VHH binders against Vitellogenin-6 (vit-6). Designs and how they scored, part 20

Target 1, 176 residues: Vitellogenin-6 (vit-6), of Caenorhabditis elegans (p18948r1340to1515)
Amino acid sequence: ANCVVKSTKINTFDQVAYRNQFTPCYSVLAKDCGSEKSEPRFVVLMKKINEKKEWKNVKVVYGENEIEMYKTEEGLICRVNGEEIEYQPESEIEKKQYNIIWLNKNTLKFDSDDVTVQFDGVNARIHLSALYRNQQCGLCGHYDNEKETEFYDAENQENTIPKFAKSYLYKDSKCN
Below, E stands for the ipSAE of ESMFold2; O stands for the ipSAE of OpenDDE; V2 stands for 0.75 times the mean of E and O plus 0.25 times the DockQ between their complexes.

## First folded at step 12 (VHH)

Design K3 (from K1 with R100Y; framework vhh_8fcz_2; at its last look DockQ between E and O 0.65; V2 from the best seeds 0.00; counts 0 for: pae E 3.3 > 2)
Fold by OpenDDE, look of step 12:
Structure K3 (fold): chain B 176 residues (1-176), chain A 124 residues (1-124)
Amino acid sequence: as target 1 above (176 residues)
Amino acid sequence: QVQLVESGGGLVQPGGSLRLSCAASGFRFSSYAMNWVRQPPGKGLEWVSGISKSGDSTTYADSVEGRFTIIRDNDKKMVYLQMTSLKTEDTAVYYCAREYYYDFETGTYAMDVEGQGTQVTVSS
């Protein structure tokens, strides 16, 4: 299943389209919401970093790694665990490096067995393994093939779109 | 550089079978879904079949469903298309293509033909 974030428009895994105004605070696009796990297998976060241009920051937490991708005037930047990963054509890479693939200088792909994220600084495509059917939550919906339940929060409560969106704001020291 | 080399085409009678192969190199093969597309004479490219990066999911065009089977070997960086019950309308140059770039404007994956393709001719 695929979720597409195009500027402020989200097309969920269940193919429901709605608008979301991203904020300087991270929102959860997709997350492993399995109840039996102490930590989610993956989290995909997105926040706005440039109001005028709809530039965004995408963070992928996968295992012990934190991958951060964000748009700058000079191009797309990728950091893994705080360390910048320089652009390298895929053809020149001999082994996997933190599941990161540069499709070009302005487009990154995070590729794992669980989740794939393509990001160009403004737009993102999230592909989720079918293994997460009914186990995922976030702005991309809960991937259950039910459009009527698309705006349920992580507690399976129905919400308005704004309340739904707020429910998936990532809580940190800066954004409570 | 990214390379996709198709092979296995040929001349076959209706009802016959062929197995196409695609050898991939120059990219992380297991990170991409792979597709077979074909170009019939005088027509544009037509999607034939797709397989997920893991190989656990396959899809087919209606016109080939039940007759064609797409398989991949990530260790060998190969994708195959087993064609059975071939029909004259299956005549085309066949290409393998990777889903490497999602175009946010068009909402489609770019599937550039990077190989030379392999000719399949079904004729009595």
Scores: ipSAE 0.618, ipTM 0.855, lowest interface PAE 0.7, mean pLDDT 92
Fold by ESMFold2, look of step 12:
Structure K3 (fold): chain B 176 residues (1-176), chain A 124 residues (1-124)
Amino acid sequence: as target 1 above (176 residues)
Amino acid sequence: QVQLVESGGGLVQPGGSLRLSCAASGFRFSSYAMNWVRQPPGKGLEWVSGISKSGDSTTYADSVEGRFTIIRDNDKKMVYLQMTSLKTEDTAVYYCAREYYYDFETGTYAMDVEGQGTQVTVSS
């Protein structure tokens, strides 16, 4: 399944399109909502960097790792747990739980068995394994092939689009 | 250095069956969705089938659905195309290709076609 997130438009895993305005605070695009313990295997977050440009930060929380991808004047940057990662060529010699791939000079990819995120500094495409059918939630919807429930909030209640979007605002020390 | 090597083509009668193979090397095979495309005589490339990187989702062009099956083996870095009920219009050079990136402007996937392909000829 694919969710395509553009500057102000989201096309969900279930092919529902709507407008969303990102803020300087992270919003949940997609996360593992099937965990009984509320310890999701992945969380994909996005925020706007500033008001004048449509540049975004994407953060992927995957296991014990935080991966940030964001656009700067010098190009796209990837940080893992706060440390910048230099571009590395692909290799079949060693296997990793996830990989960071430069698809071209303007596009990065986070790749794992659970979730794949392609990001160009403004737009994101999220792909989920079919194993997350009926087990994912966020601004990208529920991946349940049902449009009726796409706008159920984080507590599974049907809402208007603005309330639905607010329910997936990620709270941290800088935003509440 | 990316390498895709197709094999398994040949001459077959209408209604027959054939299994194509694609051996991949030089890239992290399990990180890419894979596709089969074909080039009929005197025509451009047309998409035939695709398979997700885990193998859990498959898609087919309308012209081959129900007759062709795409399969992958990530341990062996192989993609296969099982073809049945072959028709003369299936005659083409068949290539495998990896999905490379999603183009946000066009809404389409860019694919790498690297190999020499394998010829499938369906005739009486």
Scores: ipSAE 0.315, ipTM 0.639, lowest interface PAE 3.3, mean pLDDT 81
ESMFold2 (binder alone), look of step 12: mean pLDDT 87; pTM 0.872

Design K4 (from K1 with Y109W; framework vhh_8fcz_2; at its last look DockQ between E and O 0.69; V2 from the best seeds 0.00; counts 0 for: pae E 2.9 > 2)
Fold by OpenDDE, look of step 12:
Structure K4 (fold): chain B 176 residues (1-176), chain A 124 residues (1-124)
Amino acid sequence: as target 1 above (176 residues)
Amino acid sequence: QVQLVESGGGLVQPGGSLRLSCAASGFRFSSYAMNWVRQPPGKGLEWVSGISKSGDSTTYADSVEGRFTIIRDNDKKMVYLQMTSLKTEDTAVYYCARERYYDFETGTWAMDVEGQGTQVTVSS
């Protein structure tokens, strides 16, 4: 299943389209919401970092690694666990370098067995393994093939779109 | 440098079988979905089949569903197309194509068709 974030428009895994105004606070696009786990296998977050240009920051938490991708005037920047990863053209090297692939200088791909994220600084495409069917939550929806429940929050409560969006704001020290 | 080299084509009678191979190099093969496309004589490119990066999901055009099977070997960096019950309308140059990236403007996948293709001719 695929979720596409094009600027402010989101097409969910269940192919429901709606608009979301991203904020300087992270929103959960996609997350492993399995209840049996102590921590999610993955989390994909997105926040706005430039109002005029709709530049964004995407953070992927996968295992012990935190991958941050964001747009700058000079191009797309990638940081893994706080360390900047320099642009490297694609090669035959196995995906052992934090699952990051530079498609070009302005487009990154995070590639894992569970989740794939393509990001160009403004837009993102998230591919999720079928293993997460009915286990997904976030702005990308439930991934349950039910369009009627698309705006349910993580507690399976129906919401308006704005309330739905707010429910997936990531709470941190800066954004409570 | 991304390379895709197709092979296995040939002349076959209707109802026959062929197995196409595509050897990939120059990129992280296991990170990309792969496809087979074909170009019939006098026609444009037509999508035939796709396989996910892991190989756990396959898709087929209606015209080849049930007759063709796409397989990949990530260790060998190979993608295959087993064709059975071939028909005259299957005559085409076949290419393997990498789903390189999703184009947000067009909403479609940019695919690499780097190889020269392999000719499949089905004729009695």
Scores: ipSAE 0.784, ipTM 0.899, lowest interface PAE 0.5, mean pLDDT 93
Fold by ESMFold2, look of step 12:
Structure K4 (fold): chain B 176 residues (1-176), chain A 124 residues (1-124)
Amino acid sequence: as target 1 above (176 residues)
Amino acid sequence: QVQLVESGGGLVQPGGSLRLSCAASGFRFSSYAMNWVRQPPGKGLEWVSGISKSGDSTTYADSVEGRFTIIRDNDKKMVYLQMTSLKTEDTAVYYCARERYYDFETGTWAMDVEGQGTQVTVSS
């Protein structure tokens, strides 16, 4: 299944479209919500960097790894656990359980068995393994092949689109 | 560096079957969705079938749904197209293609068509 974020438009895993105004605080696009007593295997986050531009920052938390991708005036930047990885034509960065691929200087791909994220600085595509049916939550919906429940919040209650979106703001010390 | 080598084509009578193979090398095969595309005589390329990187999702053009099956083997770095109930309209050069970019403007995939292709001819 694919969720596509094109600037402010989100097309969910269940083919429901709506608009979300991103803020400088991270929102959860998709995360593993199926575990009662363990950490999510992945979390995909997005925030807006600049008020006048459509530029975004995407963060993928995958196991104990943190991958940040963001656009600058000089192009797209990737950081892995805080370390910047520059564009390398004809190369890709392979780690133990995931791979980071420069598709070109303006497009990055995070690739794993669980989740794939393509990002160009403005737009993102998230693909989930079928294993996450009914086990995913976030702005990309619930991945349950049901359009009627797409806007249930993080507590699984139906809400208006703005309240649904607010429920997936990522809490951190700078955005409380 | 990237190589895709198609094989298994041939001359077949209508109603017959063929299995096409594509051997991949020079890239991390398990990280890419793969496709078959074809070029009928005197026409442009048309998409035939696609398979996700894990193999858990397959898609088919309406004209081949129910007759063709796409398969991959990530250990052997192979993609296959099993074709049955072949029709004269299936005559084409068949190419294996690696999906490269999702194009956010068109909502479609850019693909690498790098191999020589394999000729399938369905004729009495």
Scores: ipSAE 0.315, ipTM 0.634, lowest interface PAE 2.9, mean pLDDT 81
ESMFold2 (binder alone), look of step 12: mean pLDDT 82; pTM 0.819

Design K5 (from K1 with F104W; framework vhh_8fcz_2; at its last look DockQ between E and O 0.65; V2 from the best seeds 0.00; counts 0 for: pae E 6.1 > 2)
Fold by ESMFold2, look of step 12:
Structure K5 (fold): chain B 176 residues (1-176), chain A 124 residues (1-124)
Amino acid sequence: as target 1 above (176 residues)
Amino acid sequence: QVQLVESGGGLVQPGGSLRLSCAASGFRFSSYAMNWVRQPPGKGLEWVSGISKSGDSTTYADSVEGRFTIIRDNDKKMVYLQMTSLKTEDTAVYYCARERYYDWETGTYAMDVEGQGTQVTVSS
C-alpha cells in the first residue's frame, strides 16, 4: 500500500485524500502501532522547514537509527545518525537493516523490509509491507481498508481533520 | 551500469505457451520492484505485469490476468514471465523494466527499459 504526500495533500494508505498544513514541528506520517505496543519498529515524521517555500524535513526512525532527509539551497541532504551521506551517481548505501538509495540528485529512497520512503524535499511516498495491515497509524491513516475510520486520532477517537492532524504532532521541548 | 537482458521469445500458435526470462545486473536487484512491458506492432509500450521487490505481491493487466505469471529469483537476479493460453493480440516485443521512482506529475512510476527486448509472435 502507498501513502502519498504531495506538498500539503495527503492520500492515505486507504485512498482517502485530505490536506494538512505542516508546521515546523514534526508530525507522524506513519508508524508501527501494532497491537503489542512495544517500541515501534519504525516512525516516519515530516515537518515544514521554510516559511516561504514548501520544503519539508522527513525523519525515519528505524530501530536504533535516525535517517533525516531535507532540502537546502545546495540540494537534498541525507543524514544517518548525524552523518551526511554524499550523493554519488548510481550509488546505493547498504546498511545491515536498510538501504539509502539516491534515485537521482533530487530524490532519495529509504528502503527496508518494513517501510520504504521516497522523498524529494517537498513530496513523499510511503510504502508499507503487508505485515503492517491493521497495525499502522499516523497522518497516512490506519491501513485497514476502512475509510470511515481514517481520521481517528492517536487515541482512536473520530475527529475533524485539524484535530486528527494535531493528535499526531511529535511532542518535544520545542513543540507542543 | 544497469543491464537487463530479455530472452525466451519465439513464434507460437494460439493457445501455446512461452516462458520469458530477464537477467539483471549492475544494481541491487532485491531492492527494486520489477515489471514486464510490451510493445505491439506499430503501438506504444503497454504495461503487462509487476512484482514487488520480495516477490510477495504481483499485479497484472486485465488483458493477461489468469494467463500470465510473473516470478522472480533474487538469488539468481532473474525475472520470468510464464505465458499460457497465448492469443494473437499478445504479439509484441517484451521488455523487463526496473521500477525507479514515483513521478509526482503523472502519478506513475518511472521505469528503466534498457534491454533489446524479446519478440513474441502468436500466429498460425
Scores: ipSAE 0.102, ipTM 0.531, lowest interface PAE 6.1, mean pLDDT 80
Fold by OpenDDE, look of step 12:
Structure K5 (fold): chain B 176 residues (1-176), chain A 124 residues (1-124)
Amino acid sequence: as target 1 above (176 residues)
Amino acid sequence: QVQLVESGGGLVQPGGSLRLSCAASGFRFSSYAMNWVRQPPGKGLEWVSGISKSGDSTTYADSVEGRFTIIRDNDKKMVYLQMTSLKTEDTAVYYCARERYYDWETGTYAMDVEGQGTQVTVSS
């Protein structure tokens, strides 16, 4: 299943389209919401970093790694655990470093067995493994093939779109 | 350098079977979904089948559903297309294609059709 974020428009895994105004606070696009785990296998977050240009920051938490991708005037920047990863063209011989693939200088692909994230600084596409069917939560929906439940929060509570979006704001020290 | 080399085509009678192979190199094979597309004589490219990067998901065009099977081997960097119950309308040059990136403007995947393809001819 695929979720597409094009600027402020989101097409969910269940193919429901709606608009979301991203904020300087991270929103959860996609997350492993399985209840059996102490921590999610993955989290994909997105926040706006430039109001005028709709530039965004995407953060992927996967295992012990935190991958941050964001748009700058000079191009797309990628940091893994705080360390900047330089642009490298893809090659067969090169080892997969932190699941990051540079499709080009302006487009990154995070590629894991569980989740794939393509990001160009404004837009994102998330591919989720079928293993997460009915275990997904976030702005990308539940991935349960039910459009009627698309705006349910992580607790399966039905919400309006604004309330739905708000429910998936990531709460951290900066955004409480 | 991305390389895709198709093989396995040939002449077969209706109802026959063929197995196409595609050898991939020059990129992280296991990170990309793969597809088979075909170009019938005098027609444009037609999507035939797709397989996810892990192989856990497959899709088929309606015209080949139930007859064709797409498989991949990430260790060998191979993608296969098992074709059965072949029909005359299956006659085409077949290409394997890598899903390179998603184009947000077109809403489609850009695909690499780098190989020369393999000719499949179904004729009595």
Scores: ipSAE 0.677, ipTM 0.860, lowest interface PAE 0.6, mean pLDDT 92
ESMFold2 (binder alone), look of step 12: mean pLDDT 84; pTM 0.838

Design K6 (from K1, 23 letters changed; framework vhh_8k46_1; at its last look DockQ between E and O 0.67; V2 from the best seeds 0.00; counts 0 for: pae E 3.1 > 2)
Fold by ESMFold2, look of step 12:
Structure K6 (fold): chain B 176 residues (1-176), chain A 124 residues (1-124)
Amino acid sequence: as target 1 above (176 residues)
Amino acid sequence: AVQLQASGGGFVQPGGSLRLSCAASGFRFSSYAMGWFRQAPGKEREFVSAISKSGDSTYYADSVKGRFTISRDNSKNTVYLQMNSLRAEDTATYYCARERYYDFETGTYAMDYWGQGTQVTVSS
């Protein structure tokens, strides 16, 4: 299934469309919410770079790894655990559990068996395996073939769209 | 090098069926969406069908929706196109292709690395 974020518009895994006002604080797009372990296998986050630009930051937390992708004036940047990965148009950067692919100088792909994220600095496509049916949550919905329950929050309660969106803000010291 | 080899074409009467296969090599097949395109003589190449890397999402041109089914087997590095209820207008060379990127403007995949193709001829 695909969830597509085009600037501020989100098309969920269950083909429900709505508009989200991203902020400089991370929101959860998609997350393993049904892990047999206490910790999710993946979390996909998105924020605006700042209040003034439509450019985004995407972060993928995958196991012990943190992959950041974001746009700058000088182009698209990828960092793995803080280390910048150079643009390599003919080669893929392969790790044991995932792969980082420069599709071109303006488009990156994080690829794993669980989740795939394509990002161009403003837009993102998240692809999930069918193994995560009924096991994922976030702004991309629940992947359950049921449009009526798409806006259940992190506690699985049905909400209005604004409250649903706020329930997936990623909380940290400067963001609530 | 990246290679795509399409096969399974042939001659068939209207209403008949064919199954195309595309064997892939030279890349990590399970990481890419795959697709089928076709080109009739004197016409532009046109989109037929696409399938996501996992096989969970499929896409079809309106002209083939309900008649064609795309599938893939990642253990065999192969993508398939089952073509039913064939019509004369389906006559073309069919090409398989690999995802270049998801095109946010069209909502479909941009594709590259075309194979040689396989001829499908539907005639009374």
Scores: ipSAE 0.293, ipTM 0.613, lowest interface PAE 3.1, mean pLDDT 80
Fold by OpenDDE, look of step 12:
Structure K6 (fold): chain B 176 residues (1-176), chain A 124 residues (1-124)
Amino acid sequence: as target 1 above (176 residues)
Amino acid sequence: AVQLQASGGGFVQPGGSLRLSCAASGFRFSSYAMGWFRQAPGKEREFVSAISKSGDSTYYADSVKGRFTISRDNSKNTVYLQMNSLRAEDTATYYCARERYYDFETGTYAMDYWGQGTQVTVSS
C-alpha cells in the first residue's frame, strides 16, 4: 500500500485524505508496530524544518541504519548513520548501498523489501509491504483496509484527527 | 538488460474481454511497481493502471475502473491486465512499463522502461 504526504496533506494507506500540520518535532508516518518484536523493523519519521517552504526532514530507521533526508538551499541531503551520502546517479552505482537511490539531485528513494520512501524535500510517498497489514501504525493510518478505523492510534483507540496526529509525535529529549 | 515483453492483444467485439501479459526480465521484478499505459491514434499516451511491487495496491484510470484489473505474479515476473467489458474507446496500443518514481506534482507515475506495445482493437 502507498501513503502520500504532499505538503500538509496526507493520503493514508487506506486512501483516506486529511490535513496534518507538521511540527519541528518528528511525527511517525509509518512504523512497524508488531507486538512480538523487541525493536521495530522500520520507522519512518517526518518533521518540518522550514515553516514557510514546508521543507521537511525525513528519517528512516531500518535495522541498524538510520537514514536522514532533508531539504536545503543547495539541494537534498542524505545522511546514513550521520555520514553524508553524496549524489550519485543510479547509472553509476555498482551496488546499491543502504537501500538509497538518487532519482535525481532533489529526489531520494529508500528502497527496501519492507518499506519504500520517496522524498523530494517536501513530499513523500511511503510504500509498505503487505506483510505489515494490520501491523503498522502512524500518520499514514491504520493499514487494515478499513477507512472507518483510520484515525485509531497505536492502541486502537479512536481519536479526532488532532489527537490522532498528536499521538504519533515522536517522543525524544527535545520534543514531548 | 531490462526487458518488458507484452502480449495478449488482439481483436474483440464490444463487451468482449482480453488479458494482457507483460513478461519482465533483467531486473528484480518484485522490487518495482508496474503499470499499463495505452495510446490511441492521434491521442497522447495515457495511464491505464498500476500495481505496487507487493501487489497489494492497484490504481486505475477512471475510464477503466470496474472493467480492468491489474495483477502480478512475482514468481513469474509477469504483470497482467484483465480487460473486461471492452469498448470501442479502449482501442489502443497498450504498453507495459516499470515505475521509476511517483511525480508529486502531477500525481502520476513516472516510468523508466517500456515494453513494446500490443495492439488492442475493439470493433464490431
Scores: ipSAE 0.644, ipTM 0.867, lowest interface PAE 0.7, mean pLDDT 92
ESMFold2 (binder alone), look of step 12: mean pLDDT 80; pTM 0.779

## First folded at step 13 (VHH; framework vhh_8fcz_2)

Design L1 (from K1 with A110T; at its last look DockQ between E and O 0.70; V2 from the best seeds 0.00; counts 0 for: pae E 2.3 > 2)
Fold by OpenDDE, look of step 13:
Structure L1 (fold): chain B 176 residues (1-176), chain A 124 residues (1-124)
Amino acid sequence: as target 1 above (176 residues)
Amino acid sequence: QVQLVESGGGLVQPGGSLRLSCAASGFRFSSYAMNWVRQPPGKGLEWVSGISKSGDSTTYADSVEGRFTIIRDNDKKMVYLQMTSLKTEDTAVYYCARERYYDFETGTYTMDVEGQGTQVTVSS
């Protein structure tokens, strides 16, 4: 299943389209919300970093690695565990070590067995394994093949779209 | 260098079956979704089927839905297209294609068609 974030428009895994106003604080786009796990297998976060241009920052937490991708005037920047990764198109080394692929100077792809994220600084596409059906939560929906329950919040309660979106704001020391 | 080698085509009667194979090399096969496309005589390329990198998701063109099945073997770096209930309009050169990236503007995928293709001819 695929979730697409195009500027402020989100098309969820269950193919429900709606608008979300991203903030300078991270929102959870997709997350392993399986109840039996102590820690999520993956988390995909997104925040706005430029209001005028709709530039964004995407953070992928996968295993022990934190991958950060964000748009700048000079191009797309990638950081792994805080260290900037140099642009290397189609590098097998980066693929193997960090699951990162530079598709071009302006497009990055995170590729794992569980989740794939393509990002160009403004837009993102998330592919999620079918293994996460009914185990997914975030702005990309529940991935349960039910459109009627798409806007259930983090507490699994039906809500308005704004409240739904708010429920998936990521709380950290800098936000909330 | 990306290499895709298609095989399995041939001449069949309407209602017949064929199984196409594509051998991939030169890239991390399990990291890419794969597709089958075809070029009918005198026409452009048309998308036939796609399969996710893990194989857990498949899609089909309306014209082949219910008749064709796409599968992949990541260990062998192979992608297959099982074709059943073949029709004369299925006549084409078939190519396997590596999915590169999603174009957010067009909503379509860029694909690499590197092989020579395999001819499928459906005729009575």
Scores: ipSAE 0.610, ipTM 0.867, lowest interface PAE 0.6, mean pLDDT 92
Fold by ESMFold2, look of step 13:
Structure L1 (fold): chain B 176 residues (1-176), chain A 124 residues (1-124)
Amino acid sequence: as target 1 above (176 residues)
Amino acid sequence: QVQLVESGGGLVQPGGSLRLSCAASGFRFSSYAMNWVRQPPGKGLEWVSGISKSGDSTTYADSVEGRFTIIRDNDKKMVYLQMTSLKTEDTAVYYCARERYYDFETGTYTMDVEGQGTQVTVSS
C-alpha cells in the first residue's frame, strides 16, 4: 500500500485523495496505531520548512532512532539522531533495523521492514508492510480497504476533513 | 558497482518451458523491488513482471499472466522467471531490472536495466 503526498495533495493508503495545508508544525502522515500499550514502532511526520516555499521537512521516528530529511538551497540533507549523513553517489547506509539510501542527490529513501519513505524535499511516498493493515493512522488514512472510515481522527472518530487534519498535528514545545 | 547478470535463455518449441535467472551484486538486493523486462525483435523494452522487495507481492503483464512466475531469493541475491506455455510472441531478449524511485510527476517507478540480457527464442 502507498500513500503519496505531492506538495499539498494527499492520496491515502485506501486511494482517497484530498488537500492538506501543511504548516511549520509537524503533522503525522503515518504511524503504528496498534492496540498494544508499547510506543509506536514508527511515526512519519511532515511539516513545511517555511511559509515561502513548498519545501518540507520529513521526520521518521523508528524505534529509538530519529531520521530527519529536508531540503536546503545546497541540496537535500539527511540527519540520523542529529548527525548529518553526506551524499555519495549510489551510496547506501545500512543500519541494524533500517537503511538510508541516496537514490540520487535530490532523493532519499528510508527503508525498513515496517515502513519505507521516499522524499525529494517537497513530495513523499510512504509504503507500509501488510502487517499494518487495520493498524495505521494519520493523514494517510487507516489502510483498511474502506473509504468510509478514512477520515477518522486521532481519537478514531469520524470527522470532516478540516477537523480530521487538525487531529493529527503533532504537538511539541513550540507548536502547542 | 551494480551488476545484474541474466542467464537461462535458449531455443525452445512453442508450449515449452524455460527458467531465467538473474544474479545481482553491488547493492543491497533485499531493499529493492525487482522486475523482468523484455525486448522483442524490432521493438522497444516492455515490462513483463515485478516482485516486491520481500517477495510477498508479484505482478504480471496481461500477456504473460498465468504462464510466468517471478520468484526471488534474497539470501542468494537472485531473481528468477519461470516461463511455461511459451509462445512465439515471447521471443525476446530478457533483462532483469532494479526498481529505483517513484517519479512523482508520472506516477511510475524508474528502473535500472544493467545487464546484457538473455535471449529466449520460441520457434517451431
Scores: ipSAE 0.377, ipTM 0.659, lowest interface PAE 2.3, mean pLDDT 82
ESMFold2 (binder alone), look of step 13: mean pLDDT 84; pTM 0.829

